# VH-VL binders against UPF0128 protein PH1314: the designs that were tried, part 15

Target 1, 225 residues: UPF0128 protein PH1314, of Pyrococcus horikoshii (o59052)
Amino acid sequence: MIKMLEGYYIIENPGVVPAERRFRMKDLKAWGYDLHLGTIEGERAYFISKTGERHEGETYIFKGKEYHVSRTQKEIPENARLLARIIIERGNPYLEVWLEEEDVKFPLTKEDPRIILKRIWEKEKLNQLLKHVRAVGLTTDFYKDNVFTQGIPLPYEEYPPKVRRVLREVKDIHRDLTGFGRFVFQYFGEVDKMHNYRLYWTLPTLHLFDIDIANEVDKVLGMLD

## First folded at step 4 (VH-VL)

Design a27 (framework fv_ofatumumab)
Fold by ESMFold2-Fast, scan of step 4:
Structure a27 (fold): chain C 225 residues (1-225), chain A 120 residues (1-120), chain B 107 residues (1-107)
Amino acid sequence: as target 1 above (225 residues)
Amino acid sequence: EVQLVESGGGLVQPGRSLRLSCAASGFTFSSYGMHWVRQAPGKGLEWVSTISHSGSTIGYADSVKGRFTISRDNAKKSLYLQMNSLRAEDTALYYCARHYDILTGYFDYWGQGTTVTVSS
Amino acid sequence: EIVLTQSPATLSLSPGERATLSCRASQSVSSYLAWYQQKPGQAPRLLIYDASNRATGIPARFSGSGSGTDFTLTISSLEPEDFAVYYCQQYDNWPLTFGQGTRLEIK
C-alpha cells in the first residue's frame, strides 16, 4: 500500500493501484480538477480553493513543484477525503485520485491499472492515428450517440496483415477510450468529447489500396510506439 | 463468470448432417466474436470457423469450406454450426470459444466441447 | 497458411525444474501469438496472449517471450498440475493456426 501525507510520493510501478482511480494530469485539469501549490501544517497538507475555502489535501512533488488536488466541478462529500498521488511512468505524469468513503468501480468491468494508463496515453494520439488511417484509404465517421452502444462491421480477413494490425489497434484504442469515458461520466458526471461519440468504420475494398499502403501502415504502427 | 456449453454432437453416418449449438452466459454475448475449434481423437487443435459479434464477418478453414455454416442468435445468446456432407475426417471434439472481437484471434474462454463421430 | 512448429514434441521433467517450450512460425507473426494449456479430458486454457502477456488468473511462473518467427513459453518451476499438453497459436494471418503441441510429462 501507498502511505498518505508524506508529501513526496512518486509511484513508479502503477500496477498495485486500481485502474479506476488513475487519470492523467492534463485530463484531470480538462475535467475541472485544479492542481496548485498549498501549505503543510504539521501532519496535514492544506490548500485554498478558488472560492477561498480551506481544504485538507495531499501535497505532491513534481519537477520540484508542490501540488495540491482539489475538485472544482463537485464538492468533496462531508465524510470523504480526496486522496491523490502523482505517478511517473516513462516520463509521463499521471494523477491518481480517489475518495476514502466511495468505492469506485467501472460500470461494466474492472481494468488492469497498467492497461488503463496505456489507454490514457493513447487517447492523446487518437486523432493523429485516425488521420493516418484516413491517409491509407480508411474512413471513420463520428456520430453523437450513446457511447455504450457499438456495432461496427469490419471485413477483417480480406485485408493485408499490416492493415489488419492498424485496424485492430485503432479499434482497441476506441473501445478502451469508450470504456474510460463511461467510467468518467458514471463516477464524476463529466462529459469527455469521446464519451459523446460513436465511431463507425468505412473501409475500401482490398484492390483499392495504394501499393504504398504497407509503408504508410508501418509508419502509423511506429507512431504507436 | 463466463460459461460456454456445447450440445448437438453424436454419432452420424458419412454424408449426413448435424447441427451443433453453443449456449453462452455470464457476459454480453453480442459484444464478442465466436469460434468453433475441433480436436480429432489424440490429435491437436484445428480452427474451424469464426463469426464476428454482429454476424457480418465469417471465416472458414479450407477443410470445411462449402460444407459447414456458422451462425449466431444474439437475442438467444447462442452460436451454431451447421455441418453438411460429413466425412470420417470430421470426427472430433468440437469446442465453442470466445475472443474479444473479430480483430483478435486468441481464445480467452472455451466450452467443454461436444463429440462428433462420423462412422458407418 | 502459416505453419507453427513446436519443439520438443515431448519434454520429460520433474517438479521444481524449469521448462522451456519453443514455437516457430513459417513466416513472421509479429507478436500475435498465444499459448494454451490442455489437460486430459479438459478444454484448453489460455495462458499467454500477444506473445508475452499473461492471461487473468495465470500463475507468475508462466512467461512468454519472442517476436517474429521464434517464440518461447517458460515455466520457471514446475508444479505437479503443470504436466499437460501446450499449444501455440498465431492470429496475425487467416486462417488461424495452431502448433502440433508439446507434451510435458513427469519423469
Scores: ipSAE 0.000, ipTM 0.413, lowest interface PAE 16.3, mean pLDDT 61

Design a28 (from a27 with heavy chain T50Y L103Y, light chain S30D; framework fv_ofatumumab)
Fold by ESMFold2-Fast, scan of step 4:
Structure a28 (fold): chain C 225 residues (1-225), chain A 120 residues (1-120), chain B 107 residues (1-107)
Amino acid sequence: as target 1 above (225 residues)
Amino acid sequence: EVQLVESGGGLVQPGRSLRLSCAASGFTFSSYGMHWVRQAPGKGLEWVSYISHSGSTIGYADSVKGRFTISRDNAKKSLYLQMNSLRAEDTALYYCARHYDIYTGYFDYWGQGTTVTVSS
Amino acid sequence: EIVLTQSPATLSLSPGERATLSCRASQSVDSYLAWYQQKPGQAPRLLIYDASNRATGIPARFSGSGSGTDFTLTISSLEPEDFAVYYCQQYDNWPLTFGQGTRLEIK
């Protein structure tokens, strides 16, 4: 099983968040059923709307409220409002989105990231798809807050039979990997290219990499002589 | 097998320009963020600039902001630093360094460095 | 910017002894701290990342600990090749910053 942890959070009430570690995001276009995913890279905050548009800014104002993006769950105040996240339910990834005006924060919709990517792909340019894949495919190590870019893991049942067989076999082998091996998950919808991927196990997470990246991981972890 | 090789350093007069290059090999260059880090003679390390894997995210130290420009060419597996309006304080050994994970900001591989001397 | 202060500036020890190097941050960096070793004429070499994780190929005698503002690099039994300058570096906030370095020299 390929796992995804909670990603970035959009924070209401910016005054309760340490300003030096937060960016304000401007020009939030839509809310509610709209999928707004954000990320922080270096000193810049980025937000992807449901239409695939990428926004960069300091403060987002929607319905009279300001929002900030946090890069780590450890920094989230107890009273911050979580608007969206990636969750794993019964081995399958889902996007949870909440309505802003609800008294109780609960998921309004659960969408398979692959369906969202398909809609973006059919409507938008490749660059917008790649940005959306990074945002939607972000996964964090809760304890280390390492962020993966590019790619979305598939539910186990969606992998080709050959890959599912290998995945079952490697689950029987508890590999202990050394060093960093966690930086890319690739969404593969092309079954003819499955031979170009490798699986690595870093306790407790399974990693799926393109072969070029897998070779770099092997070198970093000391598996190549 | 991972190699980063800097070039383009030299002796220049204050106010002039230099362009540094870093040639990467042994890894998928387009999947990694890259940094420039410098070290003045007999001094410690100073972070200079960052560029993300795609080139869309760029950052600079305040000491070089407005004078230096970082760029990359993923097809050529090369990183660049255009240095304008050079000052004596820019004299240093300049390293290119690989950002292991896009988010982490520590450097797992470094080049040998190229020396920049700004002197009249 | 976050300032990192390393101590001592110079540490004089003999092979076989334990070395303890300190790094203090002006504000919390959680566990987002790395340690590097630099020998004369060479580029820095990553030793420790995320405060306590040893990088690939780094001998078991090197260990890191700490969180928040106080961090320690420990070398359990010094080898001749360990005498070098050591730098800490934070990546919790931009700009990325380094400590001034601790020079480990033979007594």
Scores: ipSAE 0.000, ipTM 0.407, lowest interface PAE 19.5, mean pLDDT 60

Design a29 (framework fv_zigakibart)
Fold by ESMFold2-Fast, scan of step 4:
Structure a29 (fold): chain C 225 residues (1-225), chain A 120 residues (1-120), chain B 107 residues (1-107)
Amino acid sequence: as target 1 above (225 residues)
Amino acid sequence: QVQLVQSGAEVKKPGASVKVSCKASGYTFTSYYMHWVRQAPGQGLEWMGYINPSGGSTKYNEKFKGKATMTSDTSASTAYMELSSLRSDDTAVYYCARHYDILTGYFDYWGQGTTVTVSS
Amino acid sequence: DIVMTQSPSTLSASVGDRVTITCKASQDISNYVAWYQQKPGKAPKLLISDASSLESGVPSRFSGSGSGTEFTLTISSLQPDDFATYFCQQYDNFPLTFGQGTKLEIK
C-alpha cells in the first residue's frame, strides 16, 4: 500500500559538516530558515516533537530511534559554531541546532554546509515520492525520460486520480528544485496545499541548489530495487 | 471529447436572481474542480470561486460571498452558479471553467459563456 | 490580492512580426502563471501554463518565459489568426487574478 508522508519524521543520516565550514546561527538565518522554531533559545538546544512539544535535555526518541541533544554552554562565545539537523513535523520543517561538540569529528568536504543540508532534505523528499511513483507503476527514471514534465504518455485526464496526485507532487518538486526546495518539503502530507501555497514562499531562500542532486536521487532509486 | 455547455442568455431586472448552468461531458465530472469567472463589458476576467463536485465543497472570492451560490448535481454532471439581488454592475458574461489539476489554478476547458444583462 | 499588470494595453503589429507581451505580478509568484487567448465573442483558450509550458495543440510560434514577478508571452511570427486579446493569470494564491488584457491588432 502506498503511504504518504504524514506527521513527523527525522532524517536518519544528517549531512556531514566539515570542521572548518561549520556555521554560525546567523548563517542559518541567511540560509532562509526560521530559527525560532526548533532552534537554540537562550543557552539550550531543543527538539520539537511530533505533537509540537518542546523537549529539552540530553535525549529524545523519534520513530524508535534514540537521539542525543549536543551539549549546551552557559555562555555562547564569539567563535561559537553551530550544527544542525532537519526534522519534518506534520509538513513543517524544523531546524534542530546545537553547539559543536569537541569530541565529534566530521569528514572534510569542500561543499558549503547549507548546500549539504538542502540537498539532504531534497533527496529525502524525492526518495519518498519516488517510492510512491514506483508503487503506482510509473517509471523509476523520471528525470531522464521527462515523464512528469514533458513526456507524459497519456492525456492527463485519463490517469487515475491516485496517479495524477503522484504526478503533480513529482512535477512540483522538480519545478521548485532549483529555487524553493524547502517549500516543496512542506507540501508532502498537507491537507490543503492550494490554500496554504503562498506561505512557504515567504521563507527567504538562498538559491544554493546543486544540479547534481538529480543524479544522486537517480542513484538511490537504482539501489532500492 | 470534453465539453462544457452553458445555459442561454438572461435578461433580469434589478433585485432579481439568476441561476446559470454548466453541463459537463466527456470526462469524470467529480474528478475536476469547476470554477466560475465573470467578464464585464470592456473589462477583464474576474474569478468568482469554485466548487468541488466530489463532496460539494466551495470556495468564494471574498467579493462574491453572500452574492453567489455554487452548487452541483453529480447525476446530471451539471454545475450551477446563482447570483442574488442583481444590480446593473452584475451585467457580464459568466463562464464556467474546468480546473486542470488540484494543485494548479489554470483552466484547460471553458464553457461558451452566459450573458446576463441587468436592466431597468 | 496579487495584482497582475499587463503591458502594453494595445499592440499593433504586421503579419510576420515578432511580438512580446509582458505581465508583472505585485509579488513573487514563482512560475505559477498561465496565458490565455480570447477572440471576439469567444471564451478564453489556454495557451501556456507554468509560465513556459505550451498547451497541446497550440502553435509553436507561441512561447512563454519568466519567473518571480515578470513574465512574457512571445509570438515569433505573427499570423492573421493571432488577432485577439491575451490575458495572464496567477495561481499562486487565492483569489485567482488576471491581468487586464492586451489587445493585439494586426495592421
Scores: ipSAE 0.000, ipTM 0.410, lowest interface PAE 17.1, mean pLDDT 60

Design a30 (framework fv_zigakibart)
Fold by ESMFold2-Fast, scan of step 4:
Structure a30 (fold): chain C 225 residues (1-225), chain A 120 residues (1-120), chain B 107 residues (1-107)
Amino acid sequence: as target 1 above (225 residues)
Amino acid sequence: QVQLVQSGAEVKKPGASVKVSCKASGYTFTSYAMHWVRQAPGQGLEWMGYISPYSGSTKYNEKFKGKATMTSDTSASTAYMELSSLRSDDTAVYYCARHYDIYEGYFDYWGQGTTVTVSS
Amino acid sequence: DIVMTQSPSTLSASVGDRVTITCKASQDISNFVAWYQQKPGKAPKLLISDASSLESGVPSRFSGSGSGTEFTLTISSLQPDDFATYFCQQYDNYPWTFGQGTKLEIK
């Protein structure tokens, strides 16, 4: 379980927020955003801080409630408790983070994200994906009618059963992860020239606060021979 | 709409050969392997092998090596399965089936079946 | 060869019943199992892939579970259209093999 995400919420189809509010952990040291229930007065939006002070801020509407956002430049304390939400925006999931405040509440519109994160970040599931990276960089050359051609991939169904089993496992793990976060996919390699298989393989990387699996995956890919 | 349409029923004498066809439509024929599955009367299903229309590569169940020959015609989007030296125990319904996606696995679409009867 | 053994071979049940069909593999096949439904005179129809993934258009009363060597197909509330023969299939290693079939018939 990820401790930095204690007190998080899922929000579906929220009002649009600027992309700069979607951060990785290193970026959170420079900037934070507070979300408060507030009001609109004329052409300006106001929110009420926990001390009762009025502050002008950005506004968006979610499920009939008016939310006001204050952009704050703030370092994240070493032992801070964070609130997070998963936002589905134009089919793309994003993770937004805020420092916890007692008077801040976000609507929960879907299943508890702790269960979802537990499914994704069972370390054994990630270890399975990383193990497959080491096995699936095979270069395939096409040979037919006494003509040898390079750079033409075989259909996956033509690979040996052991390789296809690895591909099926990777595809299923990848499928389970595709519904969450931002994913970057790209890998191909050459592992065993005696088998003459080249596989163009896609590997998900998810950037998330205290778990940056892209960095872990990049290390494994750098070691693939 | 994906469809696999097989040739009609055949009645053959022992020692003859038979060639069953499977015409595919509604998808890119070369993107999926075509498998053949046999079902003897009142019995279960038995995998015979597959052909990749893209490469022409074939994989046979050892039981059918030398008995069955699989070919394909990409211009006609048709796969073929020929049985030689027919015996009475070759009497069965023969199905073609499309392998799902790009990986080895399950069959998402099946032909209607071709009944082959071997009798003297 | 991997041998797939189904239990029971025949099952009698009534509409509304919960029924379970079991499939056992002679060796570890991970989750590489599919389930098919076959009605008399017709080709098999895919119900479940990868042990538990429900095929599009298949009613939610069908579910699959299992991993390794033991797999189950469950129909939570049997409907008249469900009386048929059911087959499991492994696709972990060649040759691909099917169970002998389970005939689900009206009680």
Scores: ipSAE 0.000, ipTM 0.419, lowest interface PAE 13.1, mean pLDDT 62

Design a31 (framework fv_necitumumab)
Fold by ESMFold2-Fast, scan of step 4:
Structure a31 (fold): chain C 225 residues (1-225), chain A 121 residues (1-121), chain B 107 residues (1-107)
Amino acid sequence: as target 1 above (225 residues)
Amino acid sequence: QVQLQESGPGLVKPSQTLSLTCTVSGGSISSGDYYWSWIRQPPGKGLEWIGYIYHSGSTDYNPSLKSRVTMSVDTSKNQFSLKVNSVTAADTAVYYCARHYDILTGYFDYWGQGTLVTVSS
Amino acid sequence: EIVMTQSPATLSLSPGERATLSCRASQSVSSYLAWYQQKPGQAPRLLIYDASNRATGIPARFSGSGSGTDFTLTISSLEPEDFAVYYCQQYDNWPLTFGGGTKAEIK
């Protein structure tokens, strides 16, 4: 049976963060998640989990490291940088990852125990990502936060050099991230004026991780040989 | 340049089964990005969503119609179909096929032109 | 099912006037609301999604606003081509449901 898996998301504290990227407790609570203060291998870290789950005093393994939860956090850390957020749309969570132009890696990897289908979907996800990167629509204001539109896609080589650089980086980072959240659905890229960009993945409800979908996955992968 | 085109009998007798097919061109039904729906509109009235199908054959139907409706997909022909059993005069409507981007975005970006189905003896 | 109510049923205006169309949901749909335009004999055309985002190719005179249960479609200055029936649709919960429509007609 294919089932949706959930786990912790880690927010790193890289130093000074712009106000617009500051982690907001109001948004997190509205999305149905709690922020926890804890440690990763002795260093201070922040954890995200679903509201109503008991985590204080617990220790978890994520990416081969021990994460110890000390308490639920109710205030916004000034030096916390948003690496990801979970957005609930019509009962379905989806993951938005905010990335700096500098080499910052999102904490999810192929060792993430929440990824039950990464290897099965990896080739198809990459093919869909390449298609999307080549066909992402643009607004006419290149320096506004949106590099996609509900409209006219362009071939990759026809995008301005700055946009092509970002799309290439989006593609490379997506390759390194876990497959959780993109099993049968799309992603979106979004770029801001600080050379940051965001990747979106949908996290379908349990009924969308059923045998019918698994059979269609195998069928599609068979067509790609 | 995606286009959707409905086809069907136009006239159906009460108690019979209505069968409609939507042909998609300029895009593939086998794309994992899209879901495909049927929507109907009785003459001079509003719109009613009937159900959707994904290229895997996975479906969801409006509860008001669930006992009488079946959808199917034929990826080799780039088509999906609707069957409505035990029709009555209340099923007289223009039937549209339409596309939505994914399961989380239930708004319709492309529609067929519509096909009028009259239920009459 | 979520019931969508549109008002007024008919809006009689002249070209150049501002049109304001209302859509009300029986329970909160957050911002998961779309607006469509339908001309006689034609399929509906997507105008607005996520309550306020214009679909590709839709003129700037069309704008959407609202969240929760109360939504508005505004046409800042009616063009002759804008006289049509307008439908709102929620996609917060299944089944997907549409409003009864508002007909914008020339006086």
Scores: ipSAE 0.000, ipTM 0.409, lowest interface PAE 19.2, mean pLDDT 63

Design a32 (framework fv_siltartoxatug)
Fold by ESMFold2-Fast, scan of step 4:
Structure a32 (fold): chain C 225 residues (1-225), chain A 119 residues (1-119), chain B 107 residues (1-107)
Amino acid sequence: as target 1 above (225 residues)
Amino acid sequence: QVQLQESGAGLVKPSETLSLTCGVAGGSFSGYYLSWIRQPPGKGLEWIGEISHSGSTSYNPSLKSRVTISVDTSKSQFSLKLSSVTAADTAVYYCARHYDILTGYFDYWGQGTLVTVSS
Amino acid sequence: DIQMTQSPSILSASVGDRVTITCRASQSISDWLAWYQQKPGKAPTLVIYDASSLESGVPSRFSGTESGTEFTLTISSLQPDDFATYYCQQYDNYPLTFGQGTKLEIK
């Protein structure tokens, strides 16, 4: 859920609320999540979690305070601005949640906070999708005759489970800011043959096209990147 | 769009093995788990166990010594065997689906089939 | 095993009423809870998943909330079609477990 607070966006992020699921499920490692969430480094905070087993509780510490976040009952502090991002450090992804408490009297910004936040989440979406594409690339034979190479959009229920998780996360983050977006990336299949793809989204649906088809789609939609 | 349908004998004798099959139509087997859930007449729901497309199983500890769940991908079918049945095993048996390992809620259910354990 | 306890066991209400059904987990399950509706002679159908997410096709009068280990299902303006038995289910840990059910009946 996205809500506006005194000129700032507050995003309820699946990575904050359902983080217990991420650390209790071994298959998350197949998504490329190698999360080191147990430290506070300088003024930046990370979720505190072990890579451990089921029944491990969730604790989030940010700037010395423990937070328990739920989708329905617990609210982000009224004067807070919540931003989250994925950081790659020495090849390992980290999820950083930056919760800033602000006074009611904020300085004015030169840009609309909604535009700034949208750009941040577009970067995170791209990072998550690139990690997922690399993961599914390791199982190319599984996806060989499927969605990722056919250029035909599928109903979201028919995407592989790993892709569906990313779609749900992105949908929640961009509910009130939804629009059309696209990304270009490289995929190296068996024997390192390069393939060029362009990924579009019209949340909750992903459309994956070879570059030539994507160019035609882009012309029809009249979109410029 | 996805449809689940249970089938099997509606009457089983005490000490025998209860055997049921769940047919899956209208969807791919990839990326989901199928569970067996039962409901004694007038009572609540009890989860029996689940199986993935690849054949990985998880069983309710209260039943695991008596339960076997299997998959036949060539027939788009999942099967339940429950051995050494007693009157306490009389119930409506459902098959139900959840999408993947990050979800455990059931979005599609079969209609259910009543199995009575009686001599 | 995680024990799910529902209250009340029976709830009598009239069309147009706001009704709330409660489900309590014996330990923390985060938001990994679903609600099902079951009409006599029929299979259960999904109403709410992830504690508060409305299943596609379910009327907007249904909502779910979470407070610690307590979960509620609320119907804001009861319709005749809503009289049924409701079950909560946790999927935090195996074995998957259901509440005992709440029967919503006509007053």
Scores: ipSAE 0.000, ipTM 0.403, lowest interface PAE 20.2, mean pLDDT 59

Design a33 (framework fv_romlusevimab)
Fold by ESMFold2-Fast, scan of step 4:
Structure a33 (fold): chain C 225 residues (1-225), chain A 120 residues (1-120), chain B 108 residues (1-108)
Amino acid sequence: as target 1 above (225 residues)
Amino acid sequence: QVQLVQSGSELKKPGASVKVSCKASGYTFTSYAMNWVRQAPGQGLEWMGWINTNTGKPTYAQGFTGRFVFSLDTSVSTASLQISSLKAEDTAVYYCARHYDILEGYFDYWGQGTTVTVSS
Amino acid sequence: SYVLTQPPSVSVAPGKTARITCGGNNIGDYSVHWYQQKPGQAPVLVIYYDSDRPSGIPERFSGSNSGNTATLTISGVEAGDEADYYCQVWDSSSDHYVFGGGTKLTVL
């Protein structure tokens, strides 16, 4: 199910990128940076031109996986689309989106992920995304009912203001999924830390996990494969 | 009506051990992590670490390993801090505080504090 | 480890506005929480996530956080506001919470 919806981008903390290069997704598009859709065959991503010609994307290796990125529309076929993938790695379901300009990453803030989710929703095969949401939903019910009490969603008014802002922005996307699953935000500091977080989107629930819950979730989700 | 009620003050000699308890009520104990915070006389607040109340896994800040042990008794909704081989510099008020939200969260409810005095 | 710097004391006349600062390198990228501690009492959360107030905390308490400085602002200061105030952040680089040194607010 996750194999049918593929896209490779990494979302990282703004602290990695100089302030003058921290742009929202719509701003990046206006500056000639775009997210490209394509297909994955084996270890390669391909972009499809209007004539049906296949073009191999640029490759970036992250955590032992190949990710394909582009900087501008002029470097990609005219009918290329956002390349997006919902990944389960070490049992953790997340979405990674990474854009690179001249070796500088353009991280998205937690206020911007709504744009990425709308592009995935609009341009990908709806039934494939829904199949993934249904599969992960079974795991969410397991956590809620049997394993992780700290993972139970809080009432909206009990969320911190920064989280409530993100929830308001994602509310219409959540509604559009008609209750099939929810988006989850997960925050990690990296071991080689410089005040950095990574924002992960997961489809099973619309709530946050602390690091203790994330570590336990990783073990349980590993059973999916 | 969330409450964290801590055990009474302790007067100990160097080399002794002490166990400070923190009993929670008014919420689901295993849904929130518990923090421990120390305040030496005339000093500020110092974070000692936290314990995951669902898994029982403790995490200690630097300087609070070895002699300090966080534990739980979920049947009575109680978190405990044990300090072994007490030293004069352990003299402080020890607070438990409920962790609200994820990693960047805050401490929304605090115990009243337990004074531990180490003297000869 | 990350360091939060607070002035040791701030004095303010009754009814005026007190401003207590919390300095940290790029602290605007952190989520800042503020606690009030009266003598002999446990700390009480007064501001969380830079600017939000818990239920029961008066509207005269507000917060801001940008650049290298977070600020707790108390308008219309009352004698009952005399206390030590502590700022706090989660430091992802060290995986621990950091408290500022505290500021004693005196209402004269």
Scores: ipSAE 0.000, ipTM 0.428, lowest interface PAE 16.7, mean pLDDT 60

Design a34 (from a32 with heavy chain L102Y T103E, light chain D31N W32Y L96W; framework fv_siltartoxatug)
Fold by ESMFold2-Fast, scan of step 4:
Structure a34 (fold): chain C 225 residues (1-225), chain A 119 residues (1-119), chain B 107 residues (1-107)
Amino acid sequence: as target 1 above (225 residues)
Amino acid sequence: QVQLQESGAGLVKPSETLSLTCGVAGGSFSGYYLSWIRQPPGKGLEWIGEISHSGSTSYNPSLKSRVTISVDTSKSQFSLKLSSVTAADTAVYYCARHYDIYEGYFDYWGQGTLVTVSS
Amino acid sequence: DIQMTQSPSILSASVGDRVTITCRASQSISNYLAWYQQKPGKAPTLVIYDASSLESGVPSRFSGTESGTEFTLTISSLQPDDFATYYCQQYDNYPWTFGQGTKLEIK
C-alpha cells in the first residue's frame, strides 16, 4: 500500500471539477481545508473541501453530478499524477505548475494559474505576519469602480448560502468599524456559482480597517519595509 | 478525540464579573469558531457569542454590552467575561465548537460548568 | 432575531413508536438548521445538521426534513436511549438561536 504524501490531494477525473492541484496538508489546513477520499461516477477521487463542509458518507452535487466523499485518504493510487506543486524555500516561495485545462475553469481568472497560486501563498504568509495584530482586510471586485459604504450590492437573500455566511461575517466586522467605508470582497473566479469564496488580505491597496487596527497595520507594514 | 473543558469559579456575587475559560485539546483550532452557550436551570439554550482563531468576535445583542470573549491560541483556550451579573445569569455554561463561518452547527461541546450568582 | 418555535413542548411515547417533532423559523433560513439531543445532566449532542444530514455515529432511525420554514425531526422506531430533550438551532444569521425544546418522555 502506497502512502499519500502528507498534504497532497488529487482529482483523477477532473472533467466536472476545477483543474487539478496538489497542496501540502499543512497549507490546506492553515487555509481551512480538509482532504477527503470520494468518488466521481464510481472512480476514486481526492477532494479538498472547506473544513467541516464534508463528512464521511456525504453526497456532494457539483455540475449536476453526484460525488460520494467517504473519508480522508493517505494512499496514492498507482495511476495518480502530480499536476502542480508548491515548493516553499524560506522567504522565497516557488511555484511549479503542471495543469490540465479540461474545463474553462482554468485559469479561474485571466491570470496564469502560477500567479494565482503565488498570490494565495503570499496572502497566507501575510496572515501569519499579521496574526499578532489581528488586523483584517476585505476586498471585493467592483466592475465599475463602485465604492460601497454601509452595504452589500445585491439583496442578501439572492446570494448562495455559503456566500451569505461570509457576508454575515463582513457585516459583523463592519458593524464595529468607525463610519463604515468601502468593502472589498474577493472570490476566486467569476463564472461558477460553486466557486471557492475567500476573504483576501490586500494591504497594498485600499482596505477598510478600524482606526486602531489601521495603526497596528501601519506598524506591521513598517516592519516589512 | 476533540475535547473541550470549561473551568472557572462556580459562585459569583451580584454585580461582579463572571470569568470562565475553555481548554481545547485533540483537534484543529484553526478554521473553527468557539462559542459560549448557557442554559439556566430547567430552561433552554442561549447562545452568548463566538470567537475565531484570529480573534474575530460576534456577540448576542442581548448580552453585547456585558460580554467579552477572548482567545489565547498559544494555550489552545478561549475565555468568557460577563460583567455586572445578576441572579438571572445563573446557568450551566458550555463551550462548543462549530466549523468555520459556513457551518454554524456545534459538533463538540464541553461538559458544562454551573455558575451560581448569589450573595 | 430569528425566532425558533418547537412543538410539542412535551411528547409522551413508547418504545417502538414513530415520533415526529417540529421546529418552525420566523423567517426563511434555507436548510441552516441543526437538531441536538440532551439527556439529563449532560451537554447537548449533535444529531442532524443542514436540516437533513445525519451526524456521524448517530443511528439511522433519526431523520430530518424541511418544508419552507417548517422542519421536522423523526425517529422511526423509538429506543429507550432516545428519551431526552431535543433542541433545534438555526445558523442562517446571527445571533444563533435555539428552539425552546421538546421533551420526549416515556409513556
Scores: ipSAE 0.000, ipTM 0.412, lowest interface PAE 17.5, mean pLDDT 60

